VH-VL binders against q9h9l3. Designs and how they scored, part 84

Target 1, 176 residues: q9h9l3
Amino acid sequence: PRKMVAIDCEMVGTGPKGHVSSLARCSIVNYNGDVLYDEYILPPCHIVDYRTRWSGIRKQHMVNATPFKIARGQILKILTGKIVVGHAIHNDFKALQYFHPKSLTRDTSHIPPLNRKADCPENATMSLKHLTKKLLNRDIQVGKSGHSSVEDAQATMELYKLVEVEWEEHLARNPP

## First folded at step 3 (VH-VL)

Design R5e (framework fv_reozalimab_arm2)
Fold by ESMFold2-Fast, scan of step 3:
Structure R5e (fold): chain C 176 residues (1-176), chain A 119 residues (1-119), chain B 110 residues (1-110)
Amino acid sequence: as target 1 above (176 residues)
Amino acid sequence: QVQLVQSGAEVKKPGSSVKVSCKASGGTFSRYAISWVRQAPGQGLEWMGGIIPYYGTANYAQKFQGRVTITADKSTSTAYMELSSLRSEDTAVYYCARTPYDSSGSDYWGQGTTVTVSS
Amino acid sequence: QSVLTQPPSASGTPGQRVTISCSGSSSNIGSNYVNWYQQLPGTAPKLLIYYNDQRPSGVPDRFSGSKSGTSASLAISGLQSEDEADYYCAAWDDSLYGYVFGGGIKLTVL
């Protein structure tokens, strides 16, 4: 079978009034949930808003962070040629300035069978926190210190595994 | 129609630099990487590096790091590979090739540029 | 020299099935897609197989690829005289941060 990984990124605010989302952390896990990559990443632009309550990122994390261009190369090397699972993954790819093939992309925010299992409307976009609570009976993104991208990537892989057989068969019959 | 057209043959002296061009058509610069691969006479293929023109990001094989520079000019849809500090063992045919970001394989290749390093 | 290992030569007769091997490691073939290239004398390489086993348009279905663990194979059924060429396997290498090629195999059609 093709190799599969799950990704979750944290972004900070750059640009005017901190409205631009720039990559500041990336976590990648394998099929079993083992960490393949987890680094803080230094954006090329001045950080205006750390968004700490969501991102978990503080100024001290930037001191020895990997510069964006270097981190991007490392991350893309891991993702290239693999099935990549994420939640609202278009935001991660946008922050990475990367085009991953649609045929190798799995977005757990847009998989109708997954929503069905959670008793949610098939075409609704549900949060990772909600789906993880409903389907895995697990609380993630708890507390006031920000999210763990490792925890989020692990939860995302576990959610995909619930529908993997069904969804891969669907994609084989209905190629993107 | 996809086509990669490379610059003509070069003869260079040891210690000099060579810059080979690769003009791409068919929407290559918007969605594909350009890879550079060389082949010494009677030898196999060797990947030197690549660039994603859309983002301006380049990556180099360890063996060539510090000697090779790959650039792209989006306005002319032309990629360049410059190799410095030339040695006789750099005598080879140099190819550019279009490579999808997913590393699915280089589907279109330039015709090749022969570079001869001799004194 | 080459990171991926291929036999240096192979031969067959018209109509025969020939299999070309390619051996790597967990950092290349074991974790990434395998590509196969055909190189006719005096020409640039041509993509023959991508995604381990997919054919580009224009490649005859008698060419097929497969991958198992850290090894890959190219099979050519119904061998034709025009198949006489050099064949290269290739894959991304996670440890080296780059594409790697096999040493190439010279296929002779007798």
Scores: ipSAE 0.000, ipTM 0.477, lowest interface PAE 14.2, mean pLDDT 86

Design Rl1 (framework fv_reozalimab_arm2)
Fold by ESMFold2-Fast, scan of step 3:
Structure Rl1 (fold): chain C 176 residues (1-176), chain A 120 residues (1-120), chain B 110 residues (1-110)
Amino acid sequence: as target 1 above (176 residues)
Amino acid sequence: QVQLVQSGAEVKKPGSSVKVSCKASGYTFSSYTISWVRQAPGQGLEWMGGIIPILGIANYAQKFQGRVTITADKSTSTAYMELSSLRSEDTAVYYCARGRYGSGSKFDPWGQGTTVTVSS
Amino acid sequence: QSVLTQPPSASGTPGQRVTISCSGSSSNIGNNAVNWYQQLPGTAPKLLIYYNNQRPSGVPDRFSGSKSGTSASLAISGLQSEDEADYYCASWDDSLNAYVFGGGIKLTVL
């Protein structure tokens, strides 16, 4: 069996009017939810908009943050060769400037059995917060001080585990 | 319906540069990547690099580092590949091809190719 | 100086099954999906197989792909004269941070 991890990243706004999403935090957990990586990351470009309500990132977090180039190397060492679980994970890979094999990628925002289990249309893109509440009876992303990427990564792994057997069988019969 | 159309053939002198264009149509340009692949006469395929248009981020094969530049103009849905310090060994057909974020390994469709000849 | 290794040539007769091999390493085929491209003379390459064994629309089911460890294979059953072409395997290479191709194989239908 291949090892499995879950990832969640937080982005801040850089570039004109803060419209470019740049990596500012990354959390990676193992199958049991233990934290393998959790660092604040300093973007190479000037931060225009911290997006604090959603990212939880503040200027203070940047003081001892890991520079992007170093953090990226550390993160890719963890992800390479593993099944990587995420929610809307293409945004995370985009922020990491990284191409992970589709055959080893699991996106909980695009797993029809998971939506079906939550009584949602199979082709709808449901938020992590909604699926976690419906299927795990757990509230995440509470308050307005920003999300915890550790909490989000842990919730994402637990959601995947609910459909893991069914979905891995589906992927074996219908490879991506 | 989805289509990549490349600029026409070029004849260049050694030491000059060439810039080839690749115009995309029939899909949302920023939702995909564009890669450049060349093929010298009678030889195999060689990946030069690619770009993620929405981020403006380009990656290059080590062999071409320092003399290839790949850019994209989102307003015209056009990608460009510029190769400098041309040598006779750069005589080849240059292709652009559409890829995906996170997979990067599936190229479909391909442009028709642009022949670049480097001679005196 | 291709990173993935393919035989330079293969041949078969109409109706035969032909298998084309592609050998790599843990940094490419061992960790990433394999794609196959068909190139007819004077044309751009065309995607034939993606993600190890998937066919794009319009590709006949006589073409199939497989992957095991650091090697991949393209199988062509019921070989036809129009299958005469160059075939390339390709994959992402994690250590090179680059897309890599096999050297290509010229398939001749006798």
Scores: ipSAE 0.006, ipTM 0.474, lowest interface PAE 15.9, mean pLDDT 86

Design Rl2 (framework fv_reozalimab_arm2)
Fold by ESMFold2-Fast, scan of step 3:
Structure Rl2 (fold): chain C 176 residues (1-176), chain A 120 residues (1-120), chain B 110 residues (1-110)
Amino acid sequence: as target 1 above (176 residues)
Amino acid sequence: QVQLVQSGAEVKKPGSSVKVSCKASGYTFSSYTISWVRQAPGQGLEWMGGIIPILGIANYAQKFQGRVTITADKSTSTAYMELSSLRSEDTAVYYCARGHYGRGSKFDPWGQGTTVTVSS
Amino acid sequence: QSVLTQPPSASGTPGQRVTISCSGSSSNIGNNAVNWYQQLPGTAPKLLIYYNNQRPSGVPDRFSGSKSGTSASLAISGLQSEDEADYYCASWDDSLNAYVFGGGIKLTVL
């Protein structure tokens, strides 16, 4: 298939009451699941809430983190011109302050055939953890030390591969 | 095109200090880190520390804490490594290398190296 | 002692496949990417492999890397005389908060 990567980002809380989601880690894998990028990222704003239970990010990870502006440039060079797969990927693009072409974006939280294979309503937004367990018989995001964005990106790519042929055919007939 | 050029060889007496320079060209200096790595004659590579030019922050290996200072001059795209209280065991080739921020760091390119000899 | 462990020497003949090992722990290779550097006699080190298995521009595809758990390996297929060099693995160490190198291996082409 055409060049395809999967992305997963971890966010921390910045701004008033930690309600703004700021990029603090990004992992990108290729079609085979090999890691192309995996770095902690230093937000330009003060971190109010590390959200460690979900993000896996602690203060010590910020000491040697890549400044946001630099990380963004590195990440965009990898994503540009490729089909980018993610789960609820809008959140990742928002944290990156980036607009990826819809025609090259694949969101595994909004692919009706994938929900059908999982015996879930087509309109429901299912979690990555649920879809991965149901369709790949694999447990991810285990424990309370936070998620691994590498593990999540790899799972996301494998989920997309289950519906790749039929979904690409659908998109060719029904361009976004 | 992308290259790091280091200052020339130094011969120093025990107890003195040495300051080695590393001039970067062919890229945006602040988009990368600079690390310093030394190699004693016939020995392996040893990371001394690095600097993040955009932030002006340097980090050092525990072994060199208190003796090494790494600085950068953004206006001249030059990084410096100063090592004080020199001992004969500091005799080595000192390399600068361009690194990436964070834990996925790779070092490319490397400077040609600067030989520092510490003897009486 | 080096934080990452490599054998001190290895040898091969032209055309042979050789593999260079690198052993670490959870705080380094287990949680971080592995890079490989080649140092030809009298020269500065050169980046050979990064992010476990990626090749920089200009590095022949006969060089490949892999990582499994806390160990990594560099494979050189179709060994050539110009491959005679020292090879170092390297990674970030979370507990030391430092970049660490293996002790290096001297590869001799017979």
Scores: ipSAE 0.051, ipTM 0.647, lowest interface PAE 5.8, mean pLDDT 89

Design Rl3 (framework fv_reozalimab_arm2)
Fold by ESMFold2-Fast, scan of step 3:
Structure Rl3 (fold): chain C 176 residues (1-176), chain A 120 residues (1-120), chain B 110 residues (1-110)
Amino acid sequence: as target 1 above (176 residues)
Amino acid sequence: QVQLVQSGAEVKKPGSSVKVSCKASGYTFSSYTISWVRQAPGQGLEWMGGIIPILGIANYAQKFQGRVTITADKSTSTAYMELSSLRSEDTAVYYCARGHYGSGSYFDPWGQGTTVTVSS
Amino acid sequence: QSVLTQPPSASGTPGQRVTISCSGSSSNIGNNAVNWYQQLPGTAPKLLIYYNNQRPSGVPDRFSGSKSGTSASLAISGLQSEDEADYYCASWDDSLNAYVFGGGIKLTVL
């Protein structure tokens, strides 16, 4: 049977003025929301901006962080051959420098039935926080000390499960 | 078969140094860390430090800073722990263990242990 | 002196459920995963639980781990005589920049 996982990554700023988004944490959960992977990741470049308000990442997390090259190998081994669910998942794959097959990718920011259930325009890109509050009645990303990628990955899986049957049927009839 | 094999028992005099080896096999040496943990007779486990072979960087517990040196030779897949200025309190079993990177670092497998006795 | 606190001893009879506690702080268990190691008499420690609740291949499902806040627990269901051993919890400590162990608990099966 083909397994499904959900992923959420946190990025820090590297490069000139901290404008490059480099992977600094990755969380992966299974269909039931159990954590399969959750590691801080050390970028190969100097961190200019921790973006702590959003990432939740601080200098202390980098001390025992997994080097990017090693983390990437571990993460790709988990993702390969699986259906991967994420929210605005293009950003996560870009940070991983990875191309996952479109047929096995599910992006909860681009699923029209999900927006419809949330009483939002089908063609709009809604935030994970908004969809989670509207459809699951849960507040995520609370406060100003950064987001939890585990919490975000779990919420993303639960959101996908709300439309899984109809969306998988749609994809079977309209392969990407 | 993932395995760590350590060098044999040592008997040392106070003030000398000891260097214990840990030979890794059955896995890609640079994909994991190696940590050193000691256990004095009848006592608990004490982390001494670890090395990240891919970066060549070692980190030490504050208690051992200045006396311990951990190194790794990628060509022989061997890690080393050298402890200097030995005292009777350094009498212990010394273990190497393969570590996984990250905040959730865990050790699997462990070497068989090397008994170091410091006496005169 | 250990950074993580465990009771020094515990005992049980075959078939019972035993819970072993481990207490830390925000700089270790509160922020990092907890691992558990079993040490049988005269042997090297063996990984029993990693990432709070995961079992390595070969560890029976009667061993389980959990973490809540700054504390963690190891549960052993259906206690057996071969479970008589020392058990250690462990975690990374952000403030010390070091891996830290609990003091260990000696489990006796009566």
Scores: ipSAE 0.013, ipTM 0.551, lowest interface PAE 7.9, mean pLDDT 88

Design Rl4 (framework fv_reozalimab_arm2)
Fold by ESMFold2-Fast, scan of step 3:
Structure Rl4 (fold): chain C 176 residues (1-176), chain A 120 residues (1-120), chain B 110 residues (1-110)
Amino acid sequence: as target 1 above (176 residues)
Amino acid sequence: QVQLVQSGAEVKKPGSSVKVSCKASGYTFSSYTISWVRQAPGQGLEWMGGIIPILGIANYAQKFQGRVTITADKSTSTAYMELSSLRSEDTAVYYCARGHYGSGSKFDPWGQGTTVTVSS
Amino acid sequence: QSVLTQPPSASGTPGQRVTISCSGSSSNIGNNAVNWYQQLPGTAPKLLIYRNNQRPSGVPDRFSGSKSGTSASLAISGLQSEDEADYYCASWDDSLNAYVFGGGIKLTVL
């Protein structure tokens, strides 16, 4: 059995009109929800839009933040060779400028049995907040101070654990 | 093997300046920060400021703004702290420490300390 | 005046468990990780605990840390005579834009 972690990243806006998403925080938790990594990350480009309502990131977080190149190295050491769980995880990998093998990737936004347990259409893309409320009776991403990537990573791991046995058996019969 | 070695003790007159060096070895200098912390006799630890060598940016505690300058020379893996307009209250042991990036940045290792005495 | 508040002194006997407190606010401990440093007389401080509860290589497992809200604690189990030292908590302060230390606590092993 391969080790499993869950990841959630926060992005800020860089580039023209702040439309480019650049990594500004990353949280990684283990199977039990213990935090393995949680750092603010300084993008190499000028931050145009902190997107604070969603990211929770403010200018003060950048003062002691880990520069992108250093943070990326730390994060990739944790992810390499592990099963990585995330929600809409392609956005996280894009922000990391990283390609993780599809065979070791689990995206809770694209697991039909998880939607079925939530009484949602199997092929719909449901938000992490909705699935967590429906299946775990927890409210996440509350308030106007931004999201907690630690909270999101922990919720994502707990959601995956609800379908882990069923989904791993499905993947063994139908490799991605 | 990772080590910070500081310059020797200094005795200075009020109104003068002092420049303390901190030579790093055993690690990639630009992958970490260097902070300066002082301790007056019988008192606690006081952060003065730090530098991010990879960016060339220094940040100072409000109390020292305008009197302290922290620099780094990547070619020699050496950080410097210069404190000007010295007063008797600046008598202290001055430490450099390697900082890790991130919230609640840890300081490890620390230099051995440099005693600066300001007297007339 | 220190930004983080620690008791000025504490004591214990060999083998006892001692807990050292550190109190801050939302701008420091509430938003940032807590580190702990040990200072033996006449020596430079040494990192003892980082990121609330992590231990550097070479620090015995009888030292542990925790954080709850705006407060943090350092626990020393199986107290030994060589633990007699000053202990400092520390954190980043967002409002001051500075790294801040507690006033330090002198631990005496009786």
Scores: ipSAE 0.013, ipTM 0.577, lowest interface PAE 7.9, mean pLDDT 88

Design Rl5 (framework fv_reozalimab_arm2)
Fold by ESMFold2-Fast, scan of step 3:
Structure Rl5 (fold): chain C 176 residues (1-176), chain A 120 residues (1-120), chain B 110 residues (1-110)
Amino acid sequence: as target 1 above (176 residues)
Amino acid sequence: QVQLVQSGAEVKKPGSSVKVSCKASGYTFSSYTISWVRQAPGQGLEWMGGIIPILGIANYAQKFQGRVTITADKSTSTAYMELSSLRSEDTAVYYCARGHYGSGSKFDPWGQGTTVTVSS
Amino acid sequence: QSVLTQPPSASGTPGQRVTISCSGSSSNIGNNAVNWYQQLPGTAPKLLIYYNNQRPSGVPDRFSGSKSGTSASLAISGLQSEDEADYYCASWDDSLDAYVFGGGIKLTVL
């Protein structure tokens, strides 16, 4: 059996008009929710929009931010060979400039049984905040000071655990 | 082995400046930060500032802003902390420490410390 | 005054479990990881715990950390005479844009 981790990344706006989403924080937790990685990440390009309301990132976080190239290497060493759980995880992988095997990827925004348990349409893309409140009775991403990627990664892992047996069985019968 | 070695003890007059060095070895110098932390006799630890060598960017605690300058020389893997306009209350042991980037940055290893005594 | 609050002293006997507290606010411990440093008399501080509860290689498992809300704790099980030292909690403070330390606690092994 393969080990499982959950990931959540925060992005800031770089490039013209802040249109490019660049990695600026990454949190990784294990199956039990213990933090394996949590670093602010310094983009190689000038930050034009911190997107602080959502990212929680401010200029002061850059003092201790890990340069992107170094952070990417550290993160990939943790992810390699593991089942990686995330919410809308393609955005995280895009920010990391990384391709994780689809057979080892679990996206809680695209698991029909999870939506069903939340009384939501099975093929809708529901937010992490909504699913966490509905299924775990827990409020995350509270207020205007930005999200905690640790909190988000932990919530994502707990959401996956609710459907893990059913979904792993489905994937075994219907390999991706 | 990863280690930080600091310059020797200094005795300075009030109003002068002091420059302490911190030589790093056993790792890629530009992949980590260097922070400076001081400790007055019988007192606790106080963060003065740090530098990101790869970017040449230094940041300082507000209390020391305008008096402290932190620099790094990548060719010699050496960081420096210069404190100007010295007062008697600047008498302390000054430590450099290797910082790991990120939220809740951890300092490991630490230099052995440099005693700076300010007296007339 | 230190930004993070620790009791000034604590004591214990060999084999005892002692717990050292650290209190902060939403701008530091509430939003950032907590690190703990041990300082033996006459030496530089040493990293003891990082990211709330992780141990560097070489630190015995009798040392453990925890964090809840704006507070953190360091627990030392099976207290040894060599644990007599000053212990500091530390975290980043978003409002001050600075790394901040607790005032330190002097642990005496009786």
Scores: ipSAE 0.007, ipTM 0.513, lowest interface PAE 12.9, mean pLDDT 86

Design Rl6 (framework fv_reozalimab_arm2)
Fold by ESMFold2-Fast, scan of step 3:
Structure Rl6 (fold): chain C 176 residues (1-176), chain A 120 residues (1-120), chain B 110 residues (1-110)
Amino acid sequence: as target 1 above (176 residues)
Amino acid sequence: QVQLVQSGAEVKKPGSSVKVSCKASGYTFSSYTISWVRQAPGQGLEWMGGIIPIFGIANYAQKFQGRVTITADKSTSTAYMELSSLRSEDTAVYYCARGHYGSGSKFDPWGQGTTVTVSS
Amino acid sequence: QSVLTQPPSASGTPGQRVTISCSGSSSNIGNNAVNWYQQLPGTAPKLLIYYNNQRPSGVPDRFSGSKSGTSASLAISGLQSEDEADYYCASWDDSLNAYVFGGGIKLTVL
C-alpha cells in the first residue's frame, strides 16, 4: 500500500472522425518515480486516429496491448485510496471512466504556487512541458515521435514535490 | 492450482507439420494470453507468437509468419501451436506459457515442454 | 543472434554477489518492462523477476532487478549452489511487435 502515485494517460481517436478520446496507454509511478504500471491499452472501439504526434502510439503497439476492461481493473486497484497526482488529470479520469475523490486528487495544471514558482500567472493553465522546463530544467515531450507517458508521470510527480509541503498544508486548512 | 500441461513428444519428417497442445487449468482461461516459446538443443529461448483467447487474435514473430498458426479453444481451455513445412532446424523443445496482458509483462506458469524432433 | 545482449557466462562462489547485465535499445528495454527467467538444467524456465524489479511469490529476496535507460541488471546476493542455472532477460520490442529474449547466461557456482 502506497499513499501517493502519479498518473499519465495517452488517448487515441475513436468514433466519428476520431473525435472521441479513448484510453490507449497508462503509466503510473510511485513517489520516487519508480514505475508501478505502464501498459498499452486496446480500446473496445475501432481506432480511427492514433494521434501519434502527441500519444506516441502506433498500430504496432496494439498487438500486445491490454484490453480496456482488464487494464481498467488493474489501474483502479492501484489508484483506489491513494493520493493521485496528474496534469489536467480530469482527462485521464474521463478516459478511465473513473471518479476519484477530489480530496485525494492533485492536478499540477491547477496549483497556484507551482505557477508562481515558474513566473506564470497563478490562475493560468500551463503545459506540463513548460512547467517541467522552467522548474526542473528538463526537456520532455521532445520531437515528433509522441510523448512518453512514463516520462510525463515522472515529471508530474517531481513537479508536485516542489510544492507538496505548502500545498498539503493549504488543503488541510482549506479542505476541498 | 494453476498449471499448463502439454502434449507428448513428436518425431516428424522434413516438410511435414506438427501440432502441439497446451491445456490450461486452475484459472479463467480468457483473462490471460498464451505464448509459445521454443528452445533448440543447447540454444536460447525464442518467442514464436501468442494468442489472446478472449478475441481469438494471434500474433507471430516475423521469423515464423506464414508457417506458424496459434489457436485456442475456450470450451476446453486448450491452446494449440501448429508449425508447418518442418526443417531440421525446427528440432527443439516447444513451451507454452501463460502471458499477462501488456508489454510482455510476464510468463507464468510455463508448460513442461514438448520435444519435437525433425529427422528423416 | 539475440535482440537483447547478455554475457554468455558468469561464475561466482557461495556467498558472493553476482550481477548479470542485459542490454537493449529504445524499442525494447527503453520503453517496456524487463522480466527475468531462471532455467535449471532439464526444466522449463521459471519467472524470477517481473516488471523490472518485482518478485513472484516463492522467489527469495536475494534476487533483485533494476532497469536504467536501455539496460537492465539482475543481482543475486548470497550466491548458493542451487542458483547454478541459465538466466534470461526478456522484454517486448515495439519495432518487431514481438517478445524478445536475451541470449541467456550460464551461471556457474564454483
Scores: ipSAE 0.012, ipTM 0.588, lowest interface PAE 8.2, mean pLDDT 88

Design S5 (framework fv_sotevtamab)
Fold by ESMFold2-Fast, scan of step 3:
Structure S5 (fold): chain C 176 residues (1-176), chain A 120 residues (1-120), chain B 112 residues (1-112)
Amino acid sequence: as target 1 above (176 residues)
Amino acid sequence: QVQLVQSGAEVKKPGATVKISCKVSGYTFTDYYMHWVQQAPGKGLEWMGLVDPEDGYTKYAPKFQGRVTITADTSTDTAYMELSSLRSEDTAVYYCATDLWYESGYFDYWGQGTLVTVSS
Amino acid sequence: DIVMTQSPDSLAVSLGERATINCKSSQSVLYSSNNKNYLAWYQQKPGQPPKLLIYWASTRESGVPDRFSGSGSGTDFTLTISSLQAEDVAVYYCQQYYEYPTFGQGTKLEQL
């Protein structure tokens, strides 16, 4: 048995035309949805595109933000040895420049029973917003001011809990 | 295992709208941008735009801005490129393209191409 | 927009001989923070989509033969085929991805 957390990261655009996704905020919640970590993170490269409509990040948030190297160390200490739940979580791990064991990773965008409960094709990649509305009757990512990574992490954990028993049994029989 | 499969050839009249699909398999659709590239007969390649399937973010080349709409349907892992107000100059092969590298902008996977012919 | 210009527009090379294709960008595509050139090369044969050969100016894509090499930095780039094979007859394109992607006009490589 391992402790379980959910993560959601916000990325800003760095590099040419802002095409590189760099970590600018990370939120981690525990099984009950309590916040364990929520910090704005200063990328080591110049921010070209804040992607504010999606990230919710603005220049003001970069004032006193935690430098990437320090934030990464803090985040990895929380994630190491735990089951980590996320939605399209590969993006979060890439932004963290981190490898988390597949056996301890749960991606709510790739759980067939979860899609089935939402009346969606089992192997489709459904958005967090859609699954949360269908299964939890809750609207997240509302408006044009960007997403809340805390809200997204909390919703992701709640979605996983709907299929946890079934999916953990599946993984025990079919190890990744 | 990665495949991008595009819809078939289209013949359209000037002023019409065309919508081309690109169905992906073998990778997580939402992890990478999907781009569209135009190639007129006997000519070079022109980038049209991109979509982020995860959140619907789009960017369009200035030449096509106002006429092109790029969308993604994550329930079917399919990207779409819709081009309106078609002109004879829009006769071209259209490609969807993506890569498995996050830094994005070069393309290691391409669809087979869709020929769109615009004629009276 | 960054304009990409290739030279020559076409060239003919005998089998076993070296082929050299040049590409010039209107602005530097070298990103100072990571010291990388945002430049790729593609091969396109009739009726086929382009195939990636080189990225980051000099990194060969997996499965691409060692005879293909890329070089250059900033604004001036070269694709070299050290010993032309019959299957290398194609149109070659350079592409920058420092800004939104733009391609060169293409270089048609023929067997002499």
Scores: ipSAE 0.000, ipTM 0.487, lowest interface PAE 14.9, mean pLDDT 88

